VH-VL binders against q9lj97. Designs and how they scored, part 44

Target 1, 262 residues: q9lj97
Amino acid sequence: MSQEEQPKRPQEPVTYGDVFEVSGELADKPIAPEDANMMQAAETRVFGHTQKGGAAAVMQSAATANKRGGFVHPGDTTDLAAERGVTVAQTDVPGARVTTEFVGGQVVGQYVEPRPVATAAAMEAEVVGLSLQSAITIGEALEATVQTAGNKPVDQSDAAAIQAAEVRACGTNVIAPGGIAASAQSAANHNATIDRDEDKIKLIDVLAGATGKLAADKAVTRQDAEGVVSAELRNNPNLSTHPGGVAASITAAARLNERADI
Below, E stands for the ipSAE of ESMFold2; O stands for the ipSAE of OpenDDE; V2 stands for 0.75 times the mean of E and O plus 0.25 times the DockQ between their complexes.

## First folded at step 24 (VH-VL; framework fv_masavibart)

Design f2 (at its last look DockQ between E and O 0.01; V2 from the best seeds 0.00; counts 0 for: pae E 18.8 > 2, placed apart)
Fold by ESMFold2, look of step 24:
Structure f2 (fold): chain C 262 residues (1-262), chain A 118 residues (1-118), chain B 110 residues (1-110)
Amino acid sequence: as target 1 above (262 residues)
Amino acid sequence: QVQLVESGGGVVQPGRSLRLSCAASGFTFSSYAMYWVRQAPGKGLEWVAVIWYDGRNKYYADSVKGRFTISRDNSKNTLYLQMNSLRTEDTAVYYCAKQGRYWYFDLWGQGTLVTVSS
Amino acid sequence: QSALTQPASVSGSPGQSITISCTGTSSDVGGYDYVNWYQQHPGKAPKLMIYDVSDRPSGVSNRFSGSKSGNTASLTISGLQSEDEADYYCSSYTSSWTLVFGGGTKLTVL
């Protein structure tokens, strides 16, 4: 790849926590060759190929390093992958098909496929002032995060992203009582006092029913996505966004809205 | 092998509750949105409710909002409909249906009859 | 009462072609290509015959076809057979998981 001063022989196994934003027991598990094979098979079954830069590719690289380092053997499978599965779930939502990849019940990959609606009759609908596919709203994108990262513990970067989203949805710069941002900030503060991720408040606890909790809503724009990404990024110690998280869902919605010319 | 089987229908008085079940087999239940659709005797089909693959997002017809709750247990491949505060107009055969790859139903159960009468 | 209008009945002789209409509005049938058709024999569950206006699932005879013009979708059955005698329902989606059905059409094969 890029220039390296010297090759490094692995001294410790590459774990799920090293390469994915996962928690609990899974975060400490070395990525095993059969885990990677199961994910590659699941991605191939659903997409017809392994996703570039996706979960299977990352797991394959990690498992190869672990095998070279002597931390795992060919055919090894982690207990959590064997017990709770390596699964792919697909669902259709307005304007999109969402595919979520899980290891041990935790999200390691998210893919959003736009649902095409264009026909000759669709062109006539524009004359009446209707669009074939309604624009995805900020509330809907926040609810989609439940599908892709619902079991993620709420942290300060999530709270910042949710606040940015709610402020933009409502058109105000103040946090409304009873809104999602207030709940997310409370959850993040609570979670900061908790050591075990299993005991933390999760994104689903805050974002479930998001469209009903917002005082107002609007279609996601590119500018909205940029603002939410910036908020999540600046409030993450790793200076990155969360895969399948709040910023990812808002960004996906903005891209879908752009493709539909909404 | 691929099938949906409803159960739990019966005769019940207005104001009472009833819980329907739908057992799924032969497909990956946890990957699909599931629906309840009902048909009053001699009448057409009416959508009742939908639940997303993971059981979190639910939507209801206006006629049942606040009274019915759709749920699922993906570990048991089972869809549920909890029907509270039943009314005579809820009398119908209740079908469960599986969403296909897109927005259509490619598998239906045989239905279970719910009769609400005093 | 239903959001989608179908004729109450249609009849035809064996070997004929018939068409069943499904008329909605610009907010459902006219606005989106989410029109589906279901066949229901007496005492049985509905069966998907056509989805997304004109697509046919595996195992459904190519005698069944679908089309749409404006706010009206159509199911055409060619080469009528006695087994085609059933009730036929159209359905359409709107935004936000809203689903509507037509009132149903009884097809009688004479």
Scores: ipSAE 0.000, ipTM 0.363, lowest interface PAE 18.8, mean pLDDT 78
Fold by OpenDDE, look of step 24:
Structure f2 (fold): chain C 262 residues (1-262), chain A 118 residues (1-118), chain B 110 residues (1-110)
Amino acid sequence: as target 1 above (262 residues)
Amino acid sequence: QVQLVESGGGVVQPGRSLRLSCAASGFTFSSYAMYWVRQAPGKGLEWVAVIWYDGRNKYYADSVKGRFTISRDNSKNTLYLQMNSLRTEDTAVYYCAKQGRYWYFDLWGQGTLVTVSS
Amino acid sequence: QSALTQPASVSGSPGQSITISCTGTSSDVGGYDYVNWYQQHPGKAPKLMIYDVSDRPSGVSNRFSGSKSGNTASLTISGLQSEDEADYYCSSYTSSWTLVFGGGTKLTVL
């Protein structure tokens, strides 16, 4: 009678660090069910389905294990995931589309799909998921940036762009304490003090929930985009905008709004 | 083990100099801004100085500006505070602290007592 | 006046919940979204309890929580225990990209 070794209750929770190459506080966090659900939703939004063996699947497995172990409960979410989001971003690079999956701003998955080198046509940041029914707002465009450049460390150019965006959204040049512009600037300054990119504050940390962080919001116009682009460029030594970054997202929103005859 | 260990504290007379050291271990020292924070007896915490990871950028509290110099040797994983022209009001426990991912200190030393008394 | 204002003292009985406030009173505060809380026992170094308003470091009890409303951040300690008796400091960053501490709050467990 082979004593079926009852699967030893995991003595320890499955953490993000156990399954992903993450660092810091996230690495020690047990994977929660809602985190996995968020990733699943994000993957589905981007890919149309969950990726086999992808981050969502891994997280689901881990969360399930953690539930069984009593380390997490149904409906639990990791604070980092709750606050900073779980996102899947796609970036087109010459010859490939790169999809990156983030939890709380840290990379937990990456996929590279070869694409024919289409001519330099406008990396139209496909603002994935913005319902074409209403004009895209500045806040929405900023949130969209999380999907395209969420893992980018915040720098001065980003901060400037975000400030420009906030000013335009609110119609005031006054930077509100605790506003998104202030947060971005703080992040940029902070990041300048740290060498390692993995330890830096990312755009996702600042722009997650941007629509709710703005005192006012409005539909993105071409003028708004130009202003934000100018701000980003002026504060970038390379005099370029980051692909999929703040300025790019605002520009994309403006273009979409123009096409919708909104 | 991740830790900071301060040393160099002691009793000095006003106008004298003292150099504090903070030995770091268990993390990539050269990647983080480091701080000195002090606490006078029975008083609150006071920021003293900061040095960025590269050692190039330094900032000081007004109370110590011109008298104190923060420095670091990344090859030795050591933070320093040169304190000149010490005053009685400089009497405090001096902590070295590591900056975290955000605007917080995630690691503190045990502190070293500096007493400035005539 | 400190850019961050805390009550000088708070007290509670074991098992109770107490809240310590930290209010930004100066324009020198660069933002209120980066408020941190430290616990300090007598003769010990400060310990990070909450960062970024509400994030809790690993190893810190879930009895400690942070929140913010307007310019006031709050540290809540639930299920008060004798070991919670300590000084608590809030901190944030300044417009000059330095750090500022509140005046500290002495918590007494009755």
Scores: ipSAE 0.418, ipTM 0.787, lowest interface PAE 1.1, mean pLDDT 87
ESMFold2 (binder alone), look of step 24: mean pLDDT 92; pTM 0.929

Design f3 (at its last look DockQ between E and O 0.14; V2 from the best seeds 0.00; counts 0 for: pae E 14.9 > 2, placed apart)
Fold by ESMFold2, look of step 24:
Structure f3 (fold): chain C 262 residues (1-262), chain A 118 residues (1-118), chain B 110 residues (1-110)
Amino acid sequence: as target 1 above (262 residues)
Amino acid sequence: QVQLVESGGGVVQPGRSLRLSCAASGFTFSSYYMYWVRQAPGKGLEWVAVISYDGRKKYYADSVKGRFTISRDNSKNTLYLQMNSLRTEDTAVYYCARQGRYWYFDLWGQGTLVTVSS
Amino acid sequence: QSALTQPASVSGSPGQSITISCTGTSSDVGGYDYVNWYQQHPGKAPKLMIYDVSDRPSGVSNRFSGSKSGNTASLTISGLQSEDEADYYCSSYTSSWTLVFGGGTKLTVL
């Protein structure tokens, strides 16, 4: 056995699909150095530093390998990262703050910070030594959107996403009077006639108290998140989801629920 | 035949401008990062600039930043170096070089001499 | 930016083996396997002889070989011939991904 030399340059680029659970056009793109720098900056804005072993670190390692292999230059950026962005969004759900990292509109990283729940049930559970470990519901994920995008004017993509979420929570295609979807559609229609954003109805006006406004509720599943994402995408002129918006919150809740053994 | 041919060198006074060209033939020019490397008389090699295959990314040695501009025209298979505010220290043979698949130069031109003197 | 250190000259007789050294730092030669060697005859463009420390491109004689130990890379020419008389340059990329060359070594074949 000889001492093994440093590995030779890779024969193929390291793509987003090699390292992350992504699909479509992004999956075939080599990870570029400026993509990694943009993620590092986004993580630093949120955490004050790059997360060890996080998405930025993984992207930096892949970009270095790609530079070594001659597949990218130090200043290269993929078109998807440049056009659709590299984004870190935070979603507050009961018991946790979930930070989700996106490249080109797809999730590449997720971080969960425990946080106190201020409800009477959470306070009572804390007193008796019980933790809040209930699965996050669709209503709770909708309320979390208030924390991350509450000041966003309601548009048709928001209304479509909220309707998809409500019908999944209630198990019916019938829009309930006084429900969240009805309010969201009304707000989107109203806002289409308003010129200034400051005069528009905002997501907080529709989603505040969502858990109390839904006729029924359930734990968020991956299938729920996929449906809500699809609704938001199909109804967004930019063909993307909103950072920190309805689809982002539902997706974060679904991923958190998947990691919890209940 | 695969080759690079530089042109546009000459004698010029300090403070003047000069534009170098490098004509590529025999390969798909638009698939390669391209470099300028220079060599002062009796001295070693010095990297000057690099440009990405699509021309969107450009990087320069500190000694030429703000004075030199690398560019390319992929429809004409030509690499350029615009040299402004020339100094005596810029006197050199200027080579264009093609980056191979890895980080080495697998093809060099014959060079064009730039002399900056008063 | 910074030059890699090479001896100014090396000499040998036909048929001998000679070695040219190239010393950098842990931020270039020692940290990466991007060390290349170029041969330059008077009035001619450089020619790639060795890349990635030890690999030979097609058309380069197996009399040329490369190696690295720590921060020092080496080019070895066996069976020295009069045509090998030239200047030899090493190069490496740095941790900042800039390109640096050695100062050059003049090989004289006696």
Scores: ipSAE 0.000, ipTM 0.374, lowest interface PAE 14.9, mean pLDDT 80
Fold by OpenDDE, look of step 24:
Structure f3 (fold): chain C 262 residues (1-262), chain A 118 residues (1-118), chain B 110 residues (1-110)
Amino acid sequence: as target 1 above (262 residues)
Amino acid sequence: QVQLVESGGGVVQPGRSLRLSCAASGFTFSSYYMYWVRQAPGKGLEWVAVISYDGRKKYYADSVKGRFTISRDNSKNTLYLQMNSLRTEDTAVYYCARQGRYWYFDLWGQGTLVTVSS
Amino acid sequence: QSALTQPASVSGSPGQSITISCTGTSSDVGGYDYVNWYQQHPGKAPKLMIYDVSDRPSGVSNRFSGSKSGNTASLTISGLQSEDEADYYCSSYTSSWTLVFGGGTKLTVL
C-alpha cells in the first residue's frame, strides 16, 4: 500500500511577491501582521470598510499563515511598510474614481468605480451638444496612469505598452518623433543606465498631459486593452502587468467604456 | 546550493571581543528569521540570539544580553554576531541557523569554534 | 530547568525500537503544537529529523517517527542501526516567541 505522500505543507513564508505583483526588496518580505493592520486601517478610512478580497484581507490571511509558522511574530512590521507607509489613495478621473493601495510605495491593489460626469461638465457638454457620457480615451487613460503609477521608473515594458497605446490611438505604426512612445522608449533606455531609482525618469515625466501629446485619440476598446496588455507582458521578464500601470489603466478604461454602452 | 557558512571563530582572552559572520546562499535570506545557536563542549544546544527577517527585531538569551549584538546585511546575505566582554563560559561552537516553518531549524552552518581562555 | 525535559541517555541493540521522550514542563511554552527533533553526530551540526510532531523532511529515513500525547512528544527510532548513535534534541517555541531546546538525549547502540 503506497503510503500516499501527503502533500508536503508549504515550507516557505508567504511573501508580498507571492500574493501581489510587486518587485524588489518588498517581494521577498514576509507579510507581517502590522502591515496587514495598517492596510486594514487605511481601507477602512477610505472606504468605510475593508474590501472583501482586497489587499487588507489578503495580507491578513498571509500574515496569519506566517505567524502560525513562526515566520513573523505578533507585532511585526516590515521595514519597508514602516518606513514608506501603507496607504490607500483615491483619484478622480473623468468618468471614474480610482482607488490605489500601496505598500512601501508599490501598488498592491487597484479599484475603479464609475462616477457620473459631474453636472457642471454635463451642463457644459449639454451646451455644446456633446453627449455627457464621453467614453474614456486612450490619452485619458494614459494620464490616469500618472495617478496610480506616476512615480514608477519607466522600463521597457512600460515603453512597449505606451507605444502600443499610441499606435492604437493614432491608427498608425509610425512612431512620431517627439511623441509619447518615443519619449517612453528614450526614458526606458536612459533608465537602464541608471542605478538609482531616484534618478530615473518616471512615468509622470512621460505621461503627464498625454492627451495633448497624442496626434490622435479615441475611446478605449477591449481590443485596445488587449493589445496594450500584450505589449507590456511581452516586454516584462516577469510576464506580468504592473498594477496601476499603463496596461492596467487602459484595461480599466475599456471596462468602463463597455459598461457605459450598456 | 542552500547553505550557511560561519566564520570568525578563534581563541581569545576573557574580556576581548570577537565578530562572527555567517554567509547565506541558495535561498532568499531576507525572508527568514535567523538564529545564532551555540554548543559548549559536551553540552546541549542553546540559542544565543535571534533577528527578524528585516533586522528590526532582535532577541537575546539572558546569558549574553548586553554583551552580544546580532545584526544582518540582507544585501550581502550575511548574518553577524558581535561578541563583546567575552567570558570563559562563552566557549562553544557557534552555529548560524535558519528558522523555517513550524519553528524548526532546517538549515545549519558547519559551526565556528570560539574559545575564551586565559 | 529547561522548558523541555529529555532523558539524558537511552540505549538499544541493533534492530530494536527505541523511544525518546520530550516533556514540556514549563508554563512558558507557548504551545506544544510544534515539536521538532534533531539528530547530531559528534563534531557535526544538528540535522532536522522530525518537524511538527510527526512530519519528516525529505531524505530522512522512515525509521524515524514522531508522536505526541499531552505534553509529551516522542521520537521513535525503529530498526536501530549503528549510524543512529547520536545526540537527539527536541525543540519547540516559547510564549516569548523564541525557540527552546531540550537538554538532549544520548543514544547508544549496543
Scores: ipSAE 0.783, ipTM 0.917, lowest interface PAE 0.6, mean pLDDT 89
ESMFold2 (binder alone), look of step 24: mean pLDDT 93; pTM 0.933

Design f4 (at its last look DockQ between E and O 0.34; V2 from the best seeds 0.00; counts 0 for: pae E 5.7 > 2)
Fold by ESMFold2, look of step 24:
Structure f4 (fold): chain C 262 residues (1-262), chain A 118 residues (1-118), chain B 110 residues (1-110)
Amino acid sequence: as target 1 above (262 residues)
Amino acid sequence: QVQLVESGGGVVQPGRSLRLSCAASGFTFSSYYMYWVRQAPGKGLEWVAVISYDGRNKYYADSVKGRFTISRDNSKNTLYLQMNSLRTEDTAVYYCAKQGRYWYFDLWGQGTLVTVSS
Amino acid sequence: QSALTQPASVSGSPGQSITISCTGTSSDVGGYDYVNWYQQHPGKAPKLMIYDVSDRPSGVSNRFSGSKSGNTASLTISGLQSEDEADYYCSSYTSSWRLVFGGGTKLTVL
């Protein structure tokens, strides 16, 4: 009895909260075309191409719908993407390579590439389809940073992120002498006086063996990742996280733990 | 009632400045792109400038780029056009216009006349 | 940037149908479905009559219709009435995302 209904243009903007699990101010922002372009560039730097079905593709589709609906202009950016950046980071954790994508410091995408675990128990469980992946600890996530950013000279943002991670792992806001945060802060202070990068102290020098250097450890939670990301952002003059750095590794671990409901 | 009201027009000499205002009422001003469109006496419509709903993104016609500045104050529901280095060719009625949900103007003000003459 | 071409004037008798053309290029009218039509009575602000080639806003008479073929959009007014006497402007966006207007068409109802 009804007439054939004609397809209609979008009546509401597509926001970050509509397509990603984000919160706060970002969730209400219409996805803008230049934000999508920034993510495309970030994915290209990491993958050599725009990731098929990835965050850049989702953002471009949303931005195209927003342009068609008149909610954004082709040159528009959000303040959060322009000021806090768009990044793609990779890290290797036990059993997986994890790629995490950020807008304004919040996760908008994650890709997990399984890696074989070397133990007989893990190989046997994978054959029968059981997950042996235990909760990734803060110490383990810090050690994973060595693989993705170990050659990076330590700076103040790294030191702040490491301190936030150690405080959360140990349950104290006092920097212990000989701890990882103390070493990272000392390295950052030292590096500020050094001109040649090859002479600077690197993340591997501070983070190698992190699980053994922490007074206590715990499984990484989303709340831990948010705190570490905030610390890295606050202490970076570019107001961004380092791709493959401390915040990226902690975030990757938190997201893997969430998928396992830990 | 839903309306746009322009003000600030007048007669000025070339090289001087004017600031136009457009007061909005009856709709959620902060949700929409806002435009300035002008019409020289006896002539057609010409786009001048556009500003995004949050004021961050601004775009101008080539004829006014570098001389005119569009801005908005969402707390006062007001759109502005700062017109510097005015030329006789800028003589026109200036309209503010609201973008609809799509790429069209569903609300226009009544216009304010700017005359640039010696 | 680029002007869209409209006839300078058209006329018709009450009850007649009339068509106003708007000719652009493949980079505006031909390439996008963002053609709009505005009516302007003397001394008044423009009013939206047709958007996105053929859609009518709420409150606009179905005597007004729009279409396009190739690089030419058309506004058709059926059942002409004396109140339809006005200037009519088309608009479009270009491939560089600039807003452009036609030169306007004066409709006279005799």
Scores: ipSAE 0.111, ipTM 0.540, lowest interface PAE 5.7, mean pLDDT 83
Fold by OpenDDE, look of step 24:
Structure f4 (fold): chain C 262 residues (1-262), chain A 118 residues (1-118), chain B 110 residues (1-110)
Amino acid sequence: as target 1 above (262 residues)
Amino acid sequence: QVQLVESGGGVVQPGRSLRLSCAASGFTFSSYYMYWVRQAPGKGLEWVAVISYDGRNKYYADSVKGRFTISRDNSKNTLYLQMNSLRTEDTAVYYCAKQGRYWYFDLWGQGTLVTVSS
Amino acid sequence: QSALTQPASVSGSPGQSITISCTGTSSDVGGYDYVNWYQQHPGKAPKLMIYDVSDRPSGVSNRFSGSKSGNTASLTISGLQSEDEADYYCSSYTSSWRLVFGGGTKLTVL
């Protein structure tokens, strides 16, 4: 077989950053076979099967390519995946189930399944089959954050992100007394005086029921995500967003909404 | 100069232990999988162990599994092979080898002889 | 026994062309499309001569060439010289993505 007939070996490894929207050290890591296997197992546990075109499938393809290239070996696992885990988590929000896939604490996949709000009145509208995948709202994205970062102590970056989210949801820069932004800021201030993380107010304490705490809500847009990301970054000494945190959740929602519109 | 230099070989009795070292120079050691390959006298080449870039992943031939341990110190550009419970069939020249870009060895040491005899 | 089978020995006269074959005989050979060749002189370490069936490393003589047909890879040495007398090993990787060596071929220059 002429060299031309042989499948071209990859010149470079397929990294997480090549196939997923990840950052930091993980982005530069070649996808390893055991990482893919862990994701496959996690998907199977949650969905009963591997998702077509999902993270596991993508990772398997990448890992296979990497093996062919000699960039990884059978049985290899990425340190970040091994240390921080590969997980699939589901969260029910009003009107939808959100499934999020993680590698080493970073989101690599997200799925939103509309769930009919069993309100008595919605039984009648079953007829019009238009599966209009309802766009994820800012409130829903905030609530989803509870599943990914619910146990995180609230800090100033979180408070800033939540405030930015509320402003965009409500269309006003006025922080409502007793609103989610005010609550988050209070929590952040309180936590700054507490030494032990166990005693600090967590994101779950602030963001639980976020959809009901917002005076208004809207579908998440890319611009919304950018605003929230900027707010979080400006108020984080590390100039980074928390994986699975507020900005990450809003960004994920924005991406999903964009895909749904296509 | 790009090179691998093995050391630590010698004559040992069965059941004893020996530690081999391989000093690497002239290339970015931490960027490559490293191998131990051995060759019994008058016999062919046999891979013994492999270690990943950061040393996290290690794999062994069935013949040495449970007895040999491969490790590396990237700060010292050195590869190691701890050989325990040595057997007469472990007698061989042991080579350290660098994996190339793909599934080949583009750099070999000169080898170090390990003789296991009663 | 070996996933890759080589002839035990081959011989040729100076100036001749000889070919060493490497045949995948086991279903366990998963990467036979990527065959490598090593030269080993007595008492010396192996040297990479050909990789990926036909690619030649820098510094290796153009007298060495590799090819593949079906399940058989071949190393051809043209213009045989006395210095070519050595053992030659082919390698590939298994279906488990592990490196595997052939049994080796002793080349004698007559």
Scores: ipSAE 0.277, ipTM 0.691, lowest interface PAE 2.1, mean pLDDT 86
ESMFold2 (binder alone), look of step 24: mean pLDDT 93; pTM 0.938

